# VHH binders against EKC/KEOPS complex subunit cgi121 (cgi121), part 24

Target 1, 174 residues: EKC/KEOPS complex subunit cgi121 (cgi121), of Schizosaccharomyces pombe (q9p7j3)
Amino acid sequence: MILPLFPETQVHVFVYENVSNCAAIHEQLISQNPIYDYAFLDAATILYKKQVYSAIIRALEDRRDEQMKTKTIHSEVILSLSPKTEISSAFRQFSMTKKSKNIVVVKIDSKLTEEEEFERLDKLVEGNRVEFSDEELQKLIDFKVLKKNYKLDPSTLENPLASILSSIALRGYS
Key: E = the ipSAE of ESMFold2; O = the ipSAE of OpenDDE; V2 = 0.75 times the mean of E and O plus 0.25 times the DockQ between their complexes.

## First folded at step 18 (VHH)

Design s5 (from g2 with S30Y; framework vhh_7n9e_1; at its last look DockQ between E and O 0.87; V2 from the best seeds 0.80)
Fold by OpenDDE, look of step 18:
Structure s5 (fold): chain B 174 residues (1-174), chain A 123 residues (1-123)
Amino acid sequence: as target 1 above (174 residues)
Amino acid sequence: DVQLVESGGGLVQAGGSLRLSCAASGFTFYDYWMYWGRQAPGKGREWVSGIDWSGGSTAYASSVKGRFTISRDNAKNTLYLQMNNLKPEDTALYYCATDSTPYYTRLSDYDYWGQGTQVTVSS
């Protein structure tokens, strides 16, 4: 996938449900295994495709502007999902944990086709790939976690997407 | 200022055990993943082990897996490395390290390193 604002950067996003080896993946992340160079998100925290795209765009903009707060584009994506500026907070809010069951995986600067990237990732993730769509994400979301992460209230729940996007865009400006 | 101070190294016979400690200060300890590295004589620095925020997840280099155990006490701002069944090839200066960015970062890019504690294993 190519984003209009970043035509030279190839991005792939995958969604997995019923992942059985999140603990093993998490261990590999701690070991800093380069073949696991992705952003691994907990699907329980993601409601919209635009939420993910917004975070990706924010991260890419930060990189373009040499304003990244983290050392990798994938960690910056995770940070960009959060309304908070603290890296640890963002990761605790949105990153996959050993207890996760459903995940969203983001690859930035891919040199592979979507199918090739999937074949690579499929060797690492033991789960069922589903479509990256609002419909599928809605099945995996934990609204309690979502409301907590973005401090959604009855007024903002009328249009949660607007609130989420505002939070992402305005991180560090509040 | 961020400080990482290692201790617990020494001379031990092959098959013996040591427990290393790393006292951390100058940053919010529980907000950072922590790592152990080592440098043997004539070799470059190598990654040994890592641990996440709470200690719920750990990882080890293949050369030490099953023998070493990483742990942390966030209340004491201390990182540990229990080393069992030590081998002469484990002889090295052992470093405590941390970085603000979780996930994949190159070893050389870590933000902070301690001064190290010497571990010598005799045959």
Scores: ipSAE 0.895, ipTM 0.942, lowest interface PAE 0.5, mean pLDDT 95
Fold by ESMFold2, look of step 18:
Structure s5 (fold): chain B 174 residues (1-174), chain A 123 residues (1-123)
Amino acid sequence: as target 1 above (174 residues)
Amino acid sequence: DVQLVESGGGLVQAGGSLRLSCAASGFTFYDYWMYWGRQAPGKGREWVSGIDWSGGSTAYASSVKGRFTISRDNAKNTLYLQMNNLKPEDTALYYCATDSTPYYTRLSDYDYWGQGTQVTVSS
């Protein structure tokens, strides 16, 4: 996807499967290590490329409008995936945990090419990089988790994209 | 309003132990990652240890790893730091801290801080 409203903001998205060191990455995040300044998402919660791009766009819109709720653009992406406004709920539902096996990693405001960013990230993540594509994401999703996170029922689960994107775009309106 | 109140500091001989407590109120304690920091005289604030909302994941500064243990009791809304084998360089004001954004916030930028409890380690 193209980010037409944010043409000067370079974004990279990587997908890793069979990650063996999520616990170690979590320790580095707890310690506030700036080398780990990415959004680390649990791939079990991500079905579509558009899901990730919509969260990125929402986070960038909120930054532009000075409406961010969290302290970094990467944490704002995690919040933006959630249909809810509570930061803790969003992190519990979408962020990588020490038990995660597959992850989606987002870098916003990169000053590096995709190859350069990958080289940096690959030193941090012990896993197999796969293509960021709906085909690969479908192999990694947990549909029970997806259904719970977005309150999907059988009718919406057959065509969940519109429901998911609406949840991301309209969060906070009630 | 958010309140973080530390206790358990004091004067101790090198090699000794202390257990710090941080009583939390004014927020849902289980929804927050919690941290200990310290500030030695004439120095900036130093991150010491952190713990996730359940206590399942922890991290420590290299200078304290193996000697300090962070823990939390969510039923009592209390964060702890067990400090063993204390050294004179551990002398500092110790404070607990938190922020609504888990782990993406630098220690210096946290919204919530305790006033601290003094730990003084003599040779």
Scores: ipSAE 0.714, ipTM 0.875, lowest interface PAE 1.0, mean pLDDT 90
ESMFold2 (binder alone), look of step 18: mean pLDDT 84; pTM 0.848
ESMFold2, look of step 19: ipSAE 0.661; ipTM 0.855
ESMFold2 (binder alone), look of step 19: mean pLDDT 85; pTM 0.848
OpenDDE, look of step 19: ipSAE 0.886; ipTM 0.937

Design s6 (from g2, 17 letters changed; framework vhh_8emy_2; at its last look DockQ between E and O 0.01; V2 from the best seeds 0.00; counts 0 for: pae O 9.4 > 2, placed apart)
Fold by ESMFold2, look of step 18:
Structure s6 (fold): chain B 174 residues (1-174), chain A 123 residues (1-123)
Amino acid sequence: as target 1 above (174 residues)
Amino acid sequence: QVQLQESGGGLVQPGSSLRLSCAASGFTFSDYWMYWVRQAPGKGPEWVSGIDWSGGSTNYATSVKGRFSISRDNPSKTLYLQMNSLRPEDSAVYYCATDSTPYYTRLSDYDYRGQGTQVTVSS
């Protein structure tokens, strides 16, 4: 996909459930293997497509404005999901870990079609691809984790999307 | 402010063991992924091993897998590399390294690298 305000930037988002090899992927990330240059997110932390799109847009805006805090656009997406500016906190809260079961994978600056990128990614991830949709994300979310990550109180749980999106959009500007 | 100090290198014979240490200060050690990188004369830096912030996940370059073991002690803010069955090809200056961005950082782009400790395997 191409976001309207970033017309030269091709983005793909994939969702995998029942991933059996998150530990192996994590070891490849430790080795800084460029084949694994994706943002690997724990799906337990993602309830909405708009969460992911807002983080991607924020990361791209920060890259455009030369305001990135992290070393890659993919790590910047992980930071951008967080309401806080601390890099280690964002990674602890949103990044895939060796214990993750379901993941959301983002590729920015892809030179491949969605299906070509999927074919590459599918060689790396041992799990079942599902649609990137609110319906599928809602099956994979951990609401306890979501509430803690965004400090949602009982009153915001009726409309958590607005609170979450404002946290992503306004991080660092308050 | 950030300081990384390696120690434990030396001149040893092939087949010997060495244990390298890296003392860290000036940052919250348990919030950082840590790496060992080595550089032989006339060669570029080479990633050797990495470890996550808890010590629960590690990985190694293929050339050292099974012979080297990375570990960390977060209370003492110390990173270790146990090197067994050393070969002449392991001769290099060994650096510990880290970055504020976990694991997405390219090899040459680490925010912090120590002064290094020389390991020489010969005889």
Scores: ipSAE 0.654, ipTM 0.853, lowest interface PAE 1.3, mean pLDDT 91
Fold by OpenDDE, look of step 18:
Structure s6 (fold): chain B 174 residues (1-174), chain A 123 residues (1-123)
Amino acid sequence: as target 1 above (174 residues)
Amino acid sequence: QVQLQESGGGLVQPGSSLRLSCAASGFTFSDYWMYWVRQAPGKGPEWVSGIDWSGGSTNYATSVKGRFSISRDNPSKTLYLQMNSLRPEDSAVYYCATDSTPYYTRLSDYDYRGQGTQVTVSS
């Protein structure tokens, strides 16, 4: 898809459940295998499509402004999900781990169609693709983790999206 | 170790008021957010209200806003839910919980909750 704010940048987002090889994927990420040039997120930490898109936009803005804090645009997406400025914290909070079971995968600057990109990614991920939707994400979320990551409290739990988006947007501006 | 015990439920007429209580033990009550959730027969659990550590911040489901009031007494480790202008649709088992979200679809998703207290609103 194309984001209105960044019409020259094609973005794809995929959701996988019951992934059996997260540990293997994690090893490839650690080894900096270029074939795994994606942002691999733990789906347990993602509640909304807008959460993901907000992070993507933030990352793209950082890149545009030459203000990226991380090495790659994909790592910047991970950082952008976090209300914290610490990279290690962001990765701990939102990145796929070897223990993850469900993941959200983001591709920035894709030269392929969504289907073509999926075919490529599907060779790397051993799991079941599900729709990238709030409904599906809601099935995979760990609300305890979500509340922790964004410090959600009773006043924000009914509509956590606003708080999440604010956290993403205001990161580093406190 | 964590224990929550609800009380105060009963059978009441529409328009009446009821006050629920939840006695907490086995944890530092004042360090945790507290919530009320309810489950009606044949329906999934519904988040009702939440309150922060000190009671300085509260929130309510749209369905109960203006009618229900959550409060807490940290010294006595008690959570309250004042229910005014009760309606038949408020009929449910009400649970006190330490975690809650309107997105939970199963009662078992709440790590810590009581056994519940039955509230029935009927003419």
Scores: ipSAE 0.007, ipTM 0.301, lowest interface PAE 9.4, mean pLDDT 90
ESMFold2 (binder alone), look of step 18: mean pLDDT 82; pTM 0.835

## First folded at step 19 (VHH; framework vhh_7n9e_1)

Design t1 (from g2 with D31N; at its last look DockQ between E and O 0.90; V2 from the best seeds 0.81)
Fold by ESMFold2, look of step 19:
Structure t1 (fold): chain B 174 residues (1-174), chain A 123 residues (1-123)
Amino acid sequence: as target 1 above (174 residues)
Amino acid sequence: DVQLVESGGGLVQAGGSLRLSCAASGFTFSNYWMYWGRQAPGKGREWVSGIDWSGGSTAYASSVKGRFTISRDNAKNTLYLQMNNLKPEDTALYYCATDSTPYYTRLSDYDYWGQGTQVTVSS
């Protein structure tokens, strides 16, 4: 995938359900294994494709403008999902952990086709790939987590898209 | 200012044990992943182990897995490394370290390092 404002940047997003080895993946990330250079997100925190695209765009804009707060583009995606600027909070809230069951995986600056990237990623993730779609994401979300992460009131929780996207876009202005 | 102060190093016979401590100050310790690195004579720094905010997730370099145990006590702002079955190749200056970006940052790019504590393992 190519984003209009970043025509030279290839991005891939994958969704896996029923992942059995999140603990092993997490250990490889902690160990600085470069093969695992992806943003690994907990799918329980992701309801919309637009949520992920908005975080990717924000991270790419901050990289372009030399305003990144974290040390890599993939860690910046994790931060960019958060309505707050504190890095530790964003990671606690949105990153894959050893306890995660379903994940969203983002690769930025890929030199591979989607299928080639999938073949590499599939060797790392023991789970079932599903479509990156709002339909599939709705099956994996935890609405209690979503409400907490974005401070949604109960009346907007069934269709909270505008509130979530506003939180991502306006980070640092409140 | 951030301070990381290691202690507990020394001379030990091969097969022996040491416990390193790292006293941390100047930041909210429980908001940071913590790491141990080491530097052997004539070599660059090597990543040894890392631990999350609460101690629930850990990782180890393959050369020390099964022999070393990382732990932390957030009430005391202290990081630990229990080193068992020490080998001469474990001889190094051991540093605790941290960075504001959890676990995505390469060892060479961490912002904060202690002064180190020497571990020397004799045959």
Scores: ipSAE 0.741, ipTM 0.880, lowest interface PAE 1.0, mean pLDDT 91
Fold by OpenDDE, look of step 19:
Structure t1 (fold): chain B 174 residues (1-174), chain A 123 residues (1-123)
Amino acid sequence: as target 1 above (174 residues)
Amino acid sequence: DVQLVESGGGLVQAGGSLRLSCAASGFTFSNYWMYWGRQAPGKGREWVSGIDWSGGSTAYASSVKGRFTISRDNAKNTLYLQMNNLKPEDTALYYCATDSTPYYTRLSDYDYWGQGTQVTVSS
């Protein structure tokens, strides 16, 4: 897909459930394998499509403004999901771990169609692709983790999307 | 002021073992992934191994997999590399490194490197 504010940047987002090889993927990430140049997110921490898109937009804005805090656009996406400024905290909060079972995968600056990118990614991820939708994401979310990551309380839980988006948008501006 | 100080290198015969240490200071050690690299004479620097924050996940170059073991002690701010079944081709200056960005940083882009410790493996 193409974001209106960034027409030159193609973005793809994929959701996988029942992934059996997250440990192997994580090992490849440690080894900095270029084939794994994606943002790998733990689906347990993602509730809305807009949450992911907001993080992507924030990362792209940071890149545009030469204000990235991390070294890659994909790592910046991970950071942008967090209300915290610490990189390690953001990764611990939102990134895939070796124990993850369901993941959201983001590709920025893709030169491939969605289908072509999927074919490439499907060779790396051993799991079942599901639709990138709020309906599917809410099946995979861990609300305890979500509440912790964004410090949601009973008042904000009435409209968690607004709170999450505010946290993403205002990170570093509080 | 970030400091990485390697130690434990030396001369060893083929088939022997060494254990390298890297003492880290000047940053919150447990918040950073750590890496080992090496540079052999006449060759460029190559990636050897990496470890995540807690040591729960590790990775190795194909050339050292099964022989080397990376580990860390966050209480001591120390990174380790256990090297077993050493080969002459393992002869190199071994460096400890860290970076602020997990996952996606290339070797050449790492923020900090130590001065290195020399490992020489004789035939």
Scores: ipSAE 0.887, ipTM 0.938, lowest interface PAE 0.5, mean pLDDT 95
ESMFold2 (binder alone), look of step 19: mean pLDDT 86; pTM 0.865
ESMFold2, look of step 20: ipSAE 0.718; ipTM 0.878
ESMFold2 (binder alone), look of step 20: mean pLDDT 87; pTM 0.869
OpenDDE, look of step 20: ipSAE 0.838; ipTM 0.909

Design t2 (from g2 with T28K; at its last read DockQ between E and O 0.83; V2 from the best seeds 0.81)
Fold by OpenDDE, fold request of step 23:
Structure t2 (fold): chain B 174 residues (1-174), chain A 123 residues (1-123)
Amino acid sequence: as target 1 above (174 residues)
Amino acid sequence: DVQLVESGGGLVQAGGSLRLSCAASGFKFSDYWMYWGRQAPGKGREWVSGIDWSGGSTAYASSVKGRFTISRDNAKNTLYLQMNNLKPEDTALYYCATDSTPYYTRLSDYDYWGQGTQVTVSS
């Protein structure tokens, strides 16, 4: 996928359910294995496609403006999901852990087609790929976690997407 | 001011054990992944092990897997490396390190390193 504001950057997003090897993946991330250079998100924290895209766009904007707070574009995507500025908080809120069962995987700056990238990633993730859609994401979401991460209340829950996007966009300004 | 101070190194015979410690200060220890690295004589610095915030997840270089155990005590701001079945090739200066970015960071890019503690394993 090509984002309109970043035509030179190819982005791929994949969703996996019933992943059995999240612990192994997490171990590889700790070891900084370069073949695991993706943003691995816990699907329990993701409700909308636009939430993910908003974070990606924020990260790309930060990179463009030389304002990244983390050292890689993928880590910046994870940070960008959070309304908080602390990197550790963002990762604890949104990144995949050894206990995760469903994940969203983001690849930035891919030189491969979506199918080629999937074939590569599928060797690393032991789970079932599902469609990257709001319909599939809402089956995987933990609303308690979502409400906590974005401090959603009955008022903001009337339009959770707007609240989430605002939180992402205004990180560091509120 | 961030400080990492390693200790526990020494001379040990092959097959022996050592436990290294790294005392951390100047930052919120529990908010950072921690790492061990080492540099053997005539070689570059290499990655040895890493641990996440709580210690729930760890990773090891293939050369030390099954022999070394990384752990942490966040209440004491201390990182540990239990080294068992030591080999002469484990002889090196051992460093603890940390970085603000937990994922996707190369060893050479880590923000902070200690001064190191010497481990010497004799045949």
Scores: ipSAE 0.889, ipTM 0.940, lowest interface PAE 0.5, mean pLDDT 95
Fold by ESMFold2, look of step 19:
Structure t2 (fold): chain B 174 residues (1-174), chain A 123 residues (1-123)
Amino acid sequence: as target 1 above (174 residues)
Amino acid sequence: DVQLVESGGGLVQAGGSLRLSCAASGFKFSDYWMYWGRQAPGKGREWVSGIDWSGGSTAYASSVKGRFTISRDNAKNTLYLQMNNLKPEDTALYYCATDSTPYYTRLSDYDYWGQGTQVTVSS
């Protein structure tokens, strides 16, 4: 897809459940294999499509304004999910690890259609693709993790969207 | 100031072993992924190995996999590289490196590099 404010930037988002090879993917990321140039997120931390799109928009705005804190647009998406400014905290909280079971995968600056990008990604991920939708994300979230990552009160957990989005938008201003 | 100081290099016969150390200071070591790289004379820099904040995840270049072992001791702020079954093509200046962006940063873009320790493997 193309976001209105970033008409030259094609973005794709994929969701996989029951991924058996997160350790292998993580090793390829550490080894700097360019075929794995995606943002790999732990789906246990993602409840809404808007959560992901807000982080993408924040990362793209920071790139446009030459304000990125991390070295790539994909790592900037990971940072942008965090309510805090510390890069290490954001990665510990939101990135895929070798122990992750379900993932959200983001590609920014794609030169491919969604189906073409999927064909490449599907060769890398051993898991079941599901729709990128609030319905599917809600099956994969860990609410205890979500509460901790965004410091949500018990009363907020039924509809935490506004709190989460404000945390992403206001990072560094509190 | 961030400092990375390597030691443990030297001259060794093919088939031998060396253990490199990298003493780190000036940053919170346990918040950083750490890496080893190397550079032979007249060649570009080569990524060798990386390790996560706790030592639980590692990766190796295919040329050294099975022969080299990366490890860290966060209590001593020290990174290690155990190098076994050394070959003449392992001859290089070995340096440790790090960056604030975990594992997405390309080799050429790391913020911090040590000065390196020379490893020379003779036939």
Scores: ipSAE 0.770, ipTM 0.893, lowest interface PAE 0.8, mean pLDDT 91
ESMFold2 (binder alone), look of step 19: mean pLDDT 87; pTM 0.878
OpenDDE, look of step 19: ipSAE 0.859; ipTM 0.918
ESMFold2, look of step 20: ipSAE 0.758; ipTM 0.885
ESMFold2 (binder alone), look of step 20: mean pLDDT 87; pTM 0.874
OpenDDE, look of step 20: ipSAE 0.842; ipTM 0.910
ESMFold2, fold request of step 23: ipSAE 0.685, 0.731, 0.710; ipTM 0.857, 0.869, 0.870
ESMFold2 (binder alone), fold request of step 23: mean pLDDT 87, 87, 87; pTM 0.875, 0.873, 0.879
OpenDDE, fold request of step 23: ipSAE 0.883, 0.887; ipTM 0.937, 0.938
ESMFold2, last read: ipSAE 0.668, 0.694, 0.724; ipTM 0.846, 0.859, 0.874
ESMFold2 (binder alone), last read: mean pLDDT 87, 87, 87; pTM 0.876, 0.879, 0.873
OpenDDE, last read: ipSAE 0.888, 0.888, 0.889; ipTM 0.939, 0.939, 0.939

Design t3 (from s5 with S100E; at its last look DockQ between E and O 0.87; V2 from the best seeds 0.82)
Fold by ESMFold2, look of step 19:
Structure t3 (fold): chain B 174 residues (1-174), chain A 123 residues (1-123)
Amino acid sequence: as target 1 above (174 residues)
Amino acid sequence: DVQLVESGGGLVQAGGSLRLSCAASGFTFYDYWMYWGRQAPGKGREWVSGIDWSGGSTAYASSVKGRFTISRDNAKNTLYLQMNNLKPEDTALYYCATDETPYYTRLSDYDYWGQGTQVTVSS
């Protein structure tokens, strides 16, 4: 897809459930294998499509404004999900780990169609692709993790989206 | 000031073992992934191994897998590399390195590097 404010930047987002090889994927990321140049997120931390798109937009804005804190656009997406500025906290809270079972995968600056990118990614991930939709994400979320990551109180749990999006947009301004 | 200081290098016969250490100071060690790299004479830098902040996840270059073991002791702020069954092609300057961005940063882009410890493996 193309985001309106970033018309030259193609982005794809994929969701996989029942992933059996997160440990192997993580090893390839650690070893800097360029084939794995994606942001790999733990789906237990993602409730909404807009949560992911807001983090992508924040990362792209920071790249445009030369304000990135991390070394790649994909690592910047991981940071951008966090309400905090600390890189290690963001990775501990949102990144895929060897223990993850469901993942959200983001590719920024793709030169491929969604289906072409999927064909590459599907060779790397041993799991079942599901639709990137609020309906599917809601089946994979861990609400205790979401509440903790964004410090949601009972009032905001009725409509947590606005609180989550505000946290992503306002990080560093207060 | 951030410092990474390697030790434990030396001259060893092929088939032998060495244990390298990297003493870290000037940052919160537990918040950083740590890496070993090496540079053989006349060659570029090569990524060797990496380890997460707790030691729970590790990775190795294919050329050293099964022979080298990375570990860390967060109480002592020290990174280790146990090197077994050494080969002449393992001859290199070995250095530890780190970057605040976990595992997405390419070896050439790490912010912090040690000066290195020489490992020489005789045939």
Scores: ipSAE 0.713, ipTM 0.874, lowest interface PAE 1.0, mean pLDDT 91
Fold by OpenDDE, look of step 19:
Structure t3 (fold): chain B 174 residues (1-174), chain A 123 residues (1-123)
Amino acid sequence: as target 1 above (174 residues)
Amino acid sequence: DVQLVESGGGLVQAGGSLRLSCAASGFTFYDYWMYWGRQAPGKGREWVSGIDWSGGSTAYASSVKGRFTISRDNAKNTLYLQMNNLKPEDTALYYCATDETPYYTRLSDYDYWGQGTQVTVSS
């Protein structure tokens, strides 16, 4: 897809459930294999499409403004999901781990169509692709983790999206 | 001031073993993934191994897989590389390295490198 504010940047987002090889993927990330140049997110930490898009937009803004805190646009997406400024904290909060079962995968600056990118990614991820939608994300979310990551309380749980987006937007300003 | 100080290198016969250590200081050690690299004579620096924060996940170059073991002691701020069944091709200066970004970072982009410890494997 194309974001209105970044018309020259193609973005793809995929959701996988019941992934059996997260440990292997994680190993490849440690080895810095370039074919794994994606943002791998733990789906247990993602509740809304807008949450992901908000992080992507912030990362792209950081890049545009030459203010990225991490080495790559994909790592910046992970950082942008977090209300915290520490890179390690953001990754621990939101990135895929070797124990993850469901993941959200983000590709920035893709030169491929969504279908072509999926075919490439499908060779790397051993799981079932599901629709990138709020409905599917709600099936995969761990609310305990979500509440912890964004410090949600009973009052903010009435509208968690607003709180999440505020946290993402105001990172570094609180 | 970030410091990485390697030790444990030396001369060893083919088939022998060495254990390298890297003493880290000047940063929060457990918040960083750690790596080993090496540079053989006349060659460029190459990636050898990496380890995540807790040590629960590791990776190795194909050339050393099954022979080398990376580990870390966060209480001691120390990274290790156990090298078994050493070969002459393993002769190189071995470096400890780290980067604030856990993955996606190219070897050449690592933030910090040690001075290295020499490993020489004779035939």
Scores: ipSAE 0.886, ipTM 0.937, lowest interface PAE 0.5, mean pLDDT 95
ESMFold2 (binder alone), look of step 19: mean pLDDT 81; pTM 0.817

